# Ledger of designs, part 8: VH-VL binders against c7peq0

Target 1, 252 residues: c7peq0
Amino acid sequence: MHNKIYNSFIDRKAKGIKSFAVLIDPDKVNPADIADLAAKCTAAKVDYIFLGGSLVITNHLDECVQQFKTLCDIPVVLFPGSPSQVSRYADALLYLSVISGRNPELLIGQHVLSAPAVKKSGLEVISTGYVLIDGGAPTTVSYISNTTPIPSDKDDIAMCTAMAGEMLGMKVVFMDAGSGARKPITESMISRVASQVSAPIIVGGGIRDAEKAYLNCKAGADIIVVGNAIEKETSLIKEMADAVHAAAPVLK

## First folded at step 1 (VH-VL)

Design la02 (framework fv_latikafusp)
Fold by ESMFold2-Fast, scan of step 1:
Structure la02 (fold): chain C 252 residues (1-252), chain A 122 residues (1-122), chain B 108 residues (1-108)
Amino acid sequence: as target 1 above (252 residues)
Amino acid sequence: EVQLVESGGSVVRPGGSLRLSCAASGFTFDDYGMSWVRQVPGKGLEWVSGINWNGGSTRYADAVKGRFTISRDSAKNSLYLQMNSLRAEDTALYYCARGPYDILTGYPFDYWGQGTLVTVSS
Amino acid sequence: SYELTQPPSVSVSPGQTARITCSGDALPKQYAYWYQQKPGQAPVLVISEDSKRPSGIPERFSGSSSGTMATLTISGAQVEDEADYYCQSADSSGTYVVFGGGTKLTVL
């Protein structure tokens, strides 16, 4: 079932099956290209389509979600620009709290304001502890919200942050180096987090090749998210999906 | 460039102990699961033990459970196999191999060392 | 208890196609890998994930898997291809690594 996204995360994690998600920014994708992109994702056996990737609100979200839902059967999960930017046509919402930072608006403030609209949408809500890691370049989150990311070599700070998020009831941990990252999150940091956290771990930002996607899965990532590299070269979708799935070699 | 070099193989009496070592170079050691695979001279390959990239998880073939212990040292880029209560049937050439520790999460065995011979007298 | 079954030997003439099979109940759900081992040498990975050829492996080597059987194919076998060939996979749970018994390929 598409509408039971969190259950698919935990069920796949329990079986050791690794998932690949393609991140699409509705503000950057040309609507004329969506049919080709959806076909490539379907052919590559992409597990999830994440829509979002920015804290700036978008007016194109509903149109983009509906196009993907019409053109393919891959679940569509919102990675929202703000907690108030929702589309009822999606399968689930990652309800992001930026637990790596100390901005109360990103921890809970904006969520309080958006909660009635989110509930009315009927979306599956997946509480998500968002852990921003320094990728060597300013990210939308750090630039817009004035939030300092965790240094790329401070594995224990990332681990303790993820543990706290899990203990506070967050269903998923999202480790993100951010869009435009010069360096991806290290295998060392992913493993440190995975050693203490039972929740599904999503890893994204700065992943530019299939080998890195595979190594991140081996380190303990459950879901690999790629956006920037695929925006530049869509042929990477198949290569990266194959690498992620090869980390858990199940014939489909 | 990628090299795995085993050492520690020797002739040992039944019931004795032996520690094998494998020195890894030419790649980031902590990015890979590692395994020990053995081969009785003139016979086939048998997987012995595997360890994940950070040493937090280990697996053993039924034949060696409770007697062998696999470990790794990130500072030295080294893999170890502590073998206790050795039996005649443990006589084999022992290979160090890169991946997979767990086939659900590992690479194929893409690089192998030259092997180190363990002989248990009987 | 779970086993991968290979024929003990296969013989072909130079230039002929050699086919080595590997049978196991978990193969519909698990990838097969193939290794070549020449006397006195360590094994070399020749086929990864059922059908993928690693860089440096001659194009005459190919692999496939269907149902409970995986097959290594050497099209136009050459005398230097004489070796023992091992398949490798996992049990149904993915917990244990399992090797086939090996097949001695003779090219006469």
Scores: ipSAE 0.000, ipTM 0.395, lowest interface PAE 18.7, mean pLDDT 84

Design la03 (framework fv_latikafusp)
Fold by ESMFold2-Fast, scan of step 1:
Structure la03 (fold): chain C 252 residues (1-252), chain A 120 residues (1-120), chain B 108 residues (1-108)
Amino acid sequence: as target 1 above (252 residues)
Amino acid sequence: EVQLVESGGSVVRPGGSLRLSCAASGFTFDDYGMSWVRQVPGKGLEWVSGINWNGGSTRYADAVKGRFTISRDSAKNSLYLQMNSLRAEDTALYYCARDSWELLGAFDIWGQGTLVTVSS
Amino acid sequence: SYELTQPPSVSVSPGQTARITCSGDALPKQYAYWYQQKPGQAPVLVISEDSKRPSGIPERFSGSSSGTMATLTISGAQVEDEADYYCQSADSSGTYVVFGGGTKLTVL
């Protein structure tokens, strides 16, 4: 396909520019609220809109993608609940391999089944080493099933997992505490991973305030993703975007 | 200006039913999870039930499962607790509390409580 | 049934440091929250997410959590700090909100 979005990830990382992404679940958002949400993202200078979660209606996904594409210029990146949930109208697809687990379906099996449809869609495909970290929740609201997260204090296991993913050719590392996370991923773990990995690092799950978003960027995250906190209080979009952008070097 | 006001507490016979209400004002009600927390006079706090921001997820303490139902009404900015098959041990002051994040239990705003007495 | 364990009472003199502990096996994975409750009043959140102080709470209040123990610290305790203090967290599964049994702080 093409590499426009992936190139934006690596170009921004190379320049030390931090990016903020808002995660929206198409099944949870009211279509009538999309215009307001798009306007808030635009005003806050959000860098990416991630559409993801438990996506059960493909026609609704297309509609949601097209609404965001019509209402704002922010790139729309699919964060799918299954590898077959695709919309040709999006800018890119994060093609998640759950490398933190040992479920062969989540490592490659479901990808084999979805590959023809993904290729036919013409989407930019960004191979993503998805590292699920224990966020203290009863379950991750799991479009990903039957996988065990890495314990929240096992920094070296997360680091080795991310390194292996990078060495196997994953373009991006996604560290996720999950949508139901009680505690976000620690700065220690992010720093440990960032010390050994050159690929762009996306960090999400359990991030509830601007201070944590900022500290995660200082620890080495390149893209901060926030979903649940934004679903509860959209005023946080601007606050968190500002904090993430402030973590980038400024020339004087 | 942020406040929660409970109502509906009363004296009820064992086996009876009662519905508690909590009126929220001064904040965007739909941005927050909500919980009911009870306290027997002179004793400690006990979490009863929680509901997330859109009502799609509810949780209950084992002591009340199957008997109590938590619900919310966005149009009225109100939280409810329907209590059925009441027992003497349900006697307590019932607080309405705002949960800052999902059902995490970060109760930053509390009402003053409404007293429920279950007696023969 | 999962429990959070607090001492029933703690006594300090005015100006001394009060420390109230909360023990629970899930605390390594779950945030601790602390509430102050004075007689006849609703609880007031004094520490959020292990160590964060809400707006309006005096600087003398601080919190920490390490391993299976969370601690509320009141540096230079004042007479007006006399109250019952409750820790609150979640069970290991994150399904249930759990309160500690409460600690009566006496400052005299």
Scores: ipSAE 0.006, ipTM 0.462, lowest interface PAE 14.6, mean pLDDT 87

Design la04 (framework fv_latikafusp)
Fold by ESMFold2-Fast, scan of step 1:
Structure la04 (fold): chain C 252 residues (1-252), chain A 121 residues (1-121), chain B 108 residues (1-108)
Amino acid sequence: as target 1 above (252 residues)
Amino acid sequence: EVQLVESGGSVVRPGGSLRLSCAASGFTFDDYGMSWVRQVPGKGLEWVSGINWNGGSTRYADAVKGRFTISRDSAKNSLYLQMNSLRAEDTALYYCARVGDYYGSGSFDYWGQGTLVTVSS
Amino acid sequence: SYELTQPPSVSVSPGQTARITCSGDALPKQYAYWYQQKPGQAPVLVISEDSKRPSGIPERFSGSSSGTMATLTISGAQVEDEADYYCQSADSSGTYVVFGGGTKLTVL
């Protein structure tokens, strides 16, 4: 398939440019608010819109993707809670393998079942090593998937897990504290992973303010994903985006 | 090496004002949030105020809110605490601290040696 | 509502394990940090984010947090570990920084 979105991850990382992604759960967003949200993302120069969630109760994904695609030019990337959360209208799919866990279904099983549909969708597929970190609260993904997250203080386990994922061919590493995380992933852990991994690193979960987003970028994250905080206060979109973009190398 | 050097501590009368300074060196000042933490001699630590990396957000302990103002100057790599309407209970050693690897709520990874403020009766 | 409670003192013999506890209602939602302070000196961060040991801190220092209680453990305490130890966290919103009252560790 195409590598347009993946190439943007690689090109931006090579230039030291940091990217900001807004995570939207199609089942939680009010459809009447999407136009305002898209306008705010555009004004703030948001780099990616991630669509998806750990638990999808209804089939709003296609409608949500199409609405964002008509209202703004920001790339829409699927962040699926399961491999069945696929919309052909998106620009790319993060094809998540939960490498931090030992559930064969989340490592490869569900992927085997979804592969024909994913191929037929024509989506750009970005193989993603998903590393779930303990955010201090049970997450929907850890509860439903019955996988144990890596303890928040086990930097070397996270590092070795990400390295293994990269060596197994994963194009991107996604470090996630999960939706509703009490504690975000530490800068120490991000730095430890970044020191050994060349793939783009996406970091999300528990990020509530611009300062933490900035510090995560300085630690080595390439893409910052924020969902829960934005759902509570959309004014944070510009503050977060500005902080992430400020972490890129600039001449004073 | 990271260094934080406080200055400005003095003896002042109740109701007076004082400005504390903290000179930072050995790191990129604008990458870090900063805080003021105080300690009455022989007693425990008490957080006073915090400021984020670009000065756009400030926080204050209830005991000093409305009387103290935290600020920073990127050109001088310096942190400040303007203290107004001083009370006897503000008598303490005032530390400048860098907020390390966690969102503004902790991880004071480097501290200065402190500057003593005495509010005389 | 965001107080952190520590015992005022803990005493151990050299080579024994010292355990200092810190309790607070916000600890299930917030990280705990630990500081060592020797007389006339500034505090030194010895444990960050519940259990992480900063560079330069001896391996005998470790931390843990479970429910409303965080614990600093010094395995094989040495005489130079005599100091005041402070836990620190935040209120449930993360807005206010809170320190515990401090624990004096005596190694005799």
Scores: ipSAE 0.006, ipTM 0.460, lowest interface PAE 14.2, mean pLDDT 85

Design la05 (framework fv_latikafusp)
Fold by ESMFold2-Fast, scan of step 1:
Structure la05 (fold): chain C 252 residues (1-252), chain A 121 residues (1-121), chain B 108 residues (1-108)
Amino acid sequence: as target 1 above (252 residues)
Amino acid sequence: EVQLVESGGSVVRPGGSLRLSCAASGFTFDDYGMSWVRQVPGKGLEWVSGINWNGGSTRYADAVKGRFTISRDSAKNSLYLQMNSLRAEDTALYYCAREYSSGWYEDFDYWGQGTLVTVSS
Amino acid sequence: SYELTQPPSVSVSPGQTARITCSGDALPKQYAYWYQQKPGQAPVLVISEDSKRPSGIPERFSGSSSGTMATLTISGAQVEDEADYYCQSADSSGTYVVFGGGTKLTVL
């Protein structure tokens, strides 16, 4: 049994170290660009590569995972949109339960169906309380999940949802405005959740600049994940990574 | 230095057609969404149409839907608006505007000087 | 047809604070943007994403958004700030770009 990736989340959080993750959709990335992207992530000291998307094909995922594992030493963590998004070559899997919604399939049903394949993969499994926040526009995640996101200004609902997820044994809280969000999650909401939750907090969706990444870390996020902005401008990888790393408390 | 230069504005009769062009320079054209915004002289701004960074998604205001077509040509760094079945109420100064580099946000950080379209008999 | 509502005009004396409001039902979920337009010129973005000042915009310009109302504030308005101001956002679906009707700021 392995807990290397989860233990890195916990250890870094305990030390006040902030982490930056780049989200790559295997169906959107050009295979010819992966070497350059991996080199940029390495040079920027990216902490994790999250691989996944709502409609990823399994064989394409395996190729993408293996390319990153060959080209760089950054841990690869699966961020699956469906039970078929499993690659045994990755370092870990975020096993998402959509606790912000009331769809029993996304709370446990799909997990029951995928559990044998996940177990057989040998992947480190990180139980993740996934909290979908309204980012101002329909996202692929909200469409496919067919579940209602928490309103962007309902800080206490997000806080109580995250607390419940933690108390039910979820190792990580993921607050996501969704890919293509018009508005990122507010610092107020992140701060409210961080004030009551001890689990590592991942924040993503709608983050388009280094300033917002930095402010989210100051509000209490432990891991910042960025996908769409990086797809548009890969130079942002270094800028955002630097901002996230700079948000760590000064230790004496 | 970012520049957007519109052209193609003219006087045209109702029911006629006109094609507007916007030449972009000073930035990587394919990284940005683009929009057309019009303004009747002395009146307010009205969004007309938008196109995403790769041309795969287009949006139209209800007033022009089915009559106007937005397109882009990355080889020429140019944005176009094909206007058909023109009406008197389409008379306006037409601005080309760049959408910030995220493509899903609506801020227009750079605008051209506009090209005047007059629909009159 | 979703609309953003602005007052048609606001008048202040030089050095006073001007406040221009923009109301819309989608504003809790959608960013507001503010543009300044002087006669014969293209609009200039003065506030992005509710409250962010673009590079080159004077410190006296600030923005905020709460509930269904966004506000552009010009602290210590100057004669050169006399212009038409437009708010801009998206409709509730996030599909359509919408401009407010505009506010003529008079500094006299």
Scores: ipSAE 0.006, ipTM 0.430, lowest interface PAE 14.5, mean pLDDT 85

Design la06 (framework fv_latikafusp)
Fold by ESMFold2-Fast, scan of step 1:
Structure la06 (fold): chain C 252 residues (1-252), chain A 121 residues (1-121), chain B 108 residues (1-108)
Amino acid sequence: as target 1 above (252 residues)
Amino acid sequence: EVQLVESGGSVVRPGGSLRLSCAASGFTFDDYAMSWVRQVPGKGLEWVSGISWNSGSIRYADAVKGRFTISRDSAKNSLYLQMNSLRAEDTALYYCAKDIGYSYGLGFDYWGQGTLVTVSS
Amino acid sequence: SYELTQPPSVSVSPGQTARITCSGDALPDQYAYWYQQKPGQAPVLVISEDSERPSGIPERFSGSSSGTMATLTISGAQVEDEADYYCYSTDSSGNHWVFGGGTKLTVL
C-alpha cells in the first residue's frame, strides 16, 4: 500500500521495462468467464489488471475485484469511470483528473466528494492526469465528462496538457482514445509527450494489434492498456503482452 | 532488401494435396505475422490464412477451414501452407505476404511473386 | 458473410482527380488499407490505416474514411496510375480479413 504500485511503474520505467495492462469492465464481463480470463492473463504474464471504465449502472465492482484477487497474483488497479468507483480490495486507484477537459467536476469536484471514502479505504492513490484524445467516435468518458477531446493531430496541445498535469503533481499521465475508439493515438503524439514528461505514460484506446502496442512503446509509452480488442479476441492477450515486453531494450 | 519467394505450386487432381513454401529474407522474420493470399487468374484477391509472429494465433478463411494448415519455421525463415482435399475452386496464384505487424491479417507491406496452383479433373 | 464493396471501374483523364470508394459495415470501427496491382505484378500498399501514405508512395495518393465509406483519392492522376485498386479491412471482430472486389482505374 506504500506507493507499491506507483513505485513499480517508476522502477520499471527507469529500467526500460514496458508493461501491459488488460482493462476489464465489471459491467460487461461475464462472471462465468472470469476464471478463464484470469488464467489467460497469468499465462501471458500480464503486468496489471485495470478494472473499471464503466458507468455506475450495476454495483459489481467489489465482487469482481475480489474474484481477480483470489484467482491470480496480478495487481488489480482501479480505472474508475467516476471518482466514486472505489473498492478497498484493489491494490491501487488511478485517481483520474480529466485535465484535457474544462469540466470542474472531473478536474476536482467529484474528487472532493470521494476523498474521505478513498482515504478510509486504505487504497494506494495514484494521481493521474487523464488526457482524452479524439479516437474518431464518441466515448463513455466524453458523454460523462461533457468534454471535448484533444484533436488526434494536435501533438503540442497534448504535450502541454501532460506537462501541466505533471507540474501540478500528477504522478502518472494517461493518454486515452477511449473505449470504442476507431483509431488509436499516433506514435507522433506519444513521442511528443514522452519527450517532455518524466512521469510514467499509460496509453490506451483503439489498440487492435500487437504491432501498434509495440510501436507505442517505442514512441515512449510505458504501459499499454487494452480492453475492447481483448473482449472480442482473448488470444490477443498473449500476442500484445509479448510485443510490449519485447519493446524493452535487449541490453538495458 | 526484403524478399519473399514462393514455391510448391503445381497441377493436382481434385482431392489431392500440395505443400506451398515461402522463403523470407531481408527482415527479422520472427517479428512479423505472415499470410497467404490467393488470386484466381483474372479475378480479385482473397485472404486465405494468417499466422502471428510466434504461431500463437492462426486463422483461416471459411472456404479453406479444415482443409488447409498454415505453419512457420523460424530457424529456416520459412512459411508453409499444407493444402489437403483440394477443389477446382482452389485454383489460383498463391502469394506469400508479410504483415505490417505481429498480428495476422492487418495489412501487407511486402508480397512474393506468387506460385500457381491448378486443380483440374 | 462480411464484404467490402467497390465500384468495378473508374475512368479519368490525365490530370483529373480519381476517387475510388470502399463500403463496409465495419469501417466506422476498423482501419482500411489500399493496394495497387498492375498487370503481372504483386500488389503494392499505397495507403495504410485509412490515410497514412507509406514511404515512396507519390503525394498525389491520399485516403480518408467516414462512416461506412473509405475513399482512395488520386489527385492529378497519371497514366502510370492505371491499375486495379483493392481495399482491405477486418470485420467487426477483427478475426476475418476481407478484400474488396477491386476497381479498375483507367487513365485515358
Scores: ipSAE 0.000, ipTM 0.430, lowest interface PAE 15.5, mean pLDDT 85

Design la07 (framework fv_latikafusp)
Fold by ESMFold2-Fast, scan of step 1:
Structure la07 (fold): chain C 252 residues (1-252), chain A 121 residues (1-121), chain B 108 residues (1-108)
Amino acid sequence: as target 1 above (252 residues)
Amino acid sequence: EVQLVESGGSVVRPGGSLRLSCAASGFTFDDYAMSWVRQVPGKGLEWVSGISWNSGSIRYADAVKGRFTISRDSAKNSLYLQMNSLRAEDTALYYCAKGLRYFDWLSLDYWGQGTLVTVSS
Amino acid sequence: SYELTQPPSVSVSPGQTARITCSGDALPDQYAYWYQQKPGQAPVLVISEDSERPSGIPERFSGSSSGTMATLTISGAQVEDEADYYCYSTDSSGNHWVFGGGTKLTVL
């Protein structure tokens, strides 16, 4: 079956290896900068390139995916703003169900509509329980999803939501404070979720420095995703990748 | 034997309203997505609106969004299209069509014979 | 805004192979469906999901899709195949359903 990317998540988690992903919005990145960005990701040993975002226009997605696939060997994983944002040139699709909210369209409705296209694409599909956490200010994600995020201090609600997603068969848990969040998710919340789920945990939103990326990994995150901070300062790619990789245990 | 029978088509003035009905029989109505597709006499097909098996997903073509409302009634095995603020370009034969499954608006395996809507002065 | 483009007409002699094309930028990622419409009649689904024949459709009908082009093929066209043929799919978003302009097949 087509489970290469998901198997890499599981294998790395089992070995205690932490992964770093750079989130790129195809509608925000300047095409002239893609080669330099791909080179920096390669040099920093970035583990995954996540392409997508809440407002991604699908007509730009294929071009962006193909450019990264041509310029580097890092796996490209789609992080779509809607289930219809697919490109057959990517390595995998995070098939997001917004389980933190009560909007049926984002739980299953849009997925039903996109399923034939996703199947035709031949993409590896990774069912993902998407848990939106309050980042201290309205974000594009919270606005577009039209769902109430889990309060930043309600660790047990996030934990129970992630557990339910895992029990419903979701392969991955994605905890997201959203693009442009003022506050990242707390180590306490990550630790509480990690204590109860076996699925790989992706954490993103509001992460602006290497120390926070490191602490999130120590709390139990398996994959750290950074977008906005990287857009503002690409030198952070290496610093954050190094910090994430350093959070893995030293084996004797 | 699957049957879809449309009714409600008539001549109406611009700005007027009309309600189309489609009576379904010969299948379990609640298990299938339904669509309205129109055709201007002598021209091509245009998808208008679709509704899932349980009314949980509803979609409209941009040309009719805000003016038309699709609905279904499981007790009567019927599909409806409420058309408001009608324009000359809405003149067409309106078909009721059944999807293959719960959310299938692409595999329209059975169609009615259509009901003619004419928007005229 | 998004359009599926078909030739307005295709002519073949009885027994020849008819090929009707449908072009659209979303077709690499979206399935194509084909409908046959005879004068005064409702459309009939003849091909689903690029290449699948519904029950009751003659074996002479087949479909394929490659890149931005889907093709309906009628091998050994019969006079009764004379009709208008429409391709049908979604735009790139998957949220709008779009028919092609239609192709009139003449079998003479």
Scores: ipSAE 0.000, ipTM 0.402, lowest interface PAE 19.3, mean pLDDT 87

Design la08 (framework fv_latikafusp)
Fold by ESMFold2-Fast, scan of step 1:
Structure la08 (fold): chain C 252 residues (1-252), chain A 120 residues (1-120), chain B 108 residues (1-108)
Amino acid sequence: as target 1 above (252 residues)
Amino acid sequence: EVQLVESGGSVVRPGGSLRLSCAASGFTFDDYAMSWVRQVPGKGLEWVSGISWNSGSIRYADAVKGRFTISRDSAKNSLYLQMNSLRAEDTALYYCAKDYGGNPYYFDYWGQGTLVTVSS
Amino acid sequence: SYELTQPPSVSVSPGQTARITCSGDALPDQYAYWYQQKPGQAPVLVISEDSERPSGIPERFSGSSSGTMATLTISGAQVEDEADYYCYSTDSSGNHWVFGGGTKLTVL
C-alpha cells in the first residue's frame, strides 16, 4: 500500500498515540544477534524499526532488512545517509532533505541522483524535513557534508526551519541531535516546533533513558527514535517503549 | 491552580520514626511523578526520594536508602514519606515537589514544606 | 559522593549582569536546571534543560552549559532578583539527582 506507513504516522498522531522506533545500523549489528533483537522489539511492542546509518553499505542493508521482515511484523523504515542506502524489501523510505543546512546536495542534489532507483524500488516514499540540531559532538552529516547544525538553544530557528519544510511539502519533520550526541534535543525546542507544525515530529539523538523519551513525548514529539543507547544496552528497549506508550496528555 | 500541602513534621528523638504526607490538588495526580526534597534551615536543597506516576520507578538518595520509604495513594491524591531510624542529620524542612513529567526528573511545583527536627 | 559546585555568593549593582556558575564532571552529558529561592518561600524553576526559560520567567534570565560548567546569567539584574540560586542535575548514571550548594545573589 503506497501510503501505509505515512498514514500510520498521521493516524496515530490524530489519536494522541506516541510511537517508539529502534534505529539499527546494519554495519554495527551482529547478524547472529538479529533474531534476539527482533524478539525483544516484538515483546516490547516497538512500533517501527528504523534501519540505516550514515555509512551503511547496500549489501548489508538488504540482508538486515530481509532478516527483520522474516523474524517480526514490525514495519521496517529506511533512514538513509546517502542515495545508495535503498532496499526494495523495506516498508518505507524516509526521503531526507537536510533543511537545517545550506548544502544544495543535501537539499535536492542527491535526491535527483537517487530518484530513478527509489521509484524502481516500489518503496513508499515519505518526504522528510531533516533538522540537524547541535548535540555537542560532530556528526557524520556535519563532518562529511560541511553542514552546520542549528545551535541547541535556538528554539525559534528550529521552529521556523520546520515550518518552512512543512510549507514546502515535507510530510514529516525529523529533529536529530545525531547518533553521537552528548545531550538530546531540549523539551523547549520540541515544544516550540510542535506549537507551529502539524506534521508528525520524529525526535532522536542522545536519548539515553526512559524519562527523557517520556518528556520529549509530552513536549510534542510523535515518534521517538533511539539507536546508540540500544546498541549498548538492549534491556532499554522495553523501558523506553513503555515510557513512550505511557506518555500522558498535557495538563489542561 | 496546583497546590501541594505537606504535613506530619514534628520534633522526634534520634532513632524515632515519622510519616510525612503531601496533599495534592489542581492537576491530574496520577499523571505525574512526585518527589521529596529537604532543606536544613539556612542551608541548601537536597533531593531525598522520587516516585513515578504508577509507582513503577522509585529512587532514593544514598543518605536515606534503607531508612525512608516513599509511597503514593491515587484515591487520596497524596504522597507519603515514611522515615525510620531518624538521625540528627535528617533535621530539615521537607518539601513535596511535583515532577514535570510522569517519571522522576525535575520539579515544576513545590509545597511550602513541613519541618522535621531530630534532637534530644 | 557526586557534587555540583557553586560559589557561595555573587554581588552586583542594579542593572549589572550577574553570572552564577555550577561545575560538575557529568555536566557535559547531563542537563542542568536552575531554581530561585527567596527567603521563606519555596523554590521556583527559572531555567530548564541548560538554557530554556519556563513560561512566566523574565527574559533577563538565561542559561548555558559548556564542558563541566553550567552558567545562569541575569542580564540587567534587579533588586527583586535577590535570592539563593541552586543548580540541579544528575550524575553520570542519570538516576542520582544532586543540587549545588547554592549561591546567594545580592543586588545592591
Scores: ipSAE 0.000, ipTM 0.496, lowest interface PAE 13.4, mean pLDDT 86

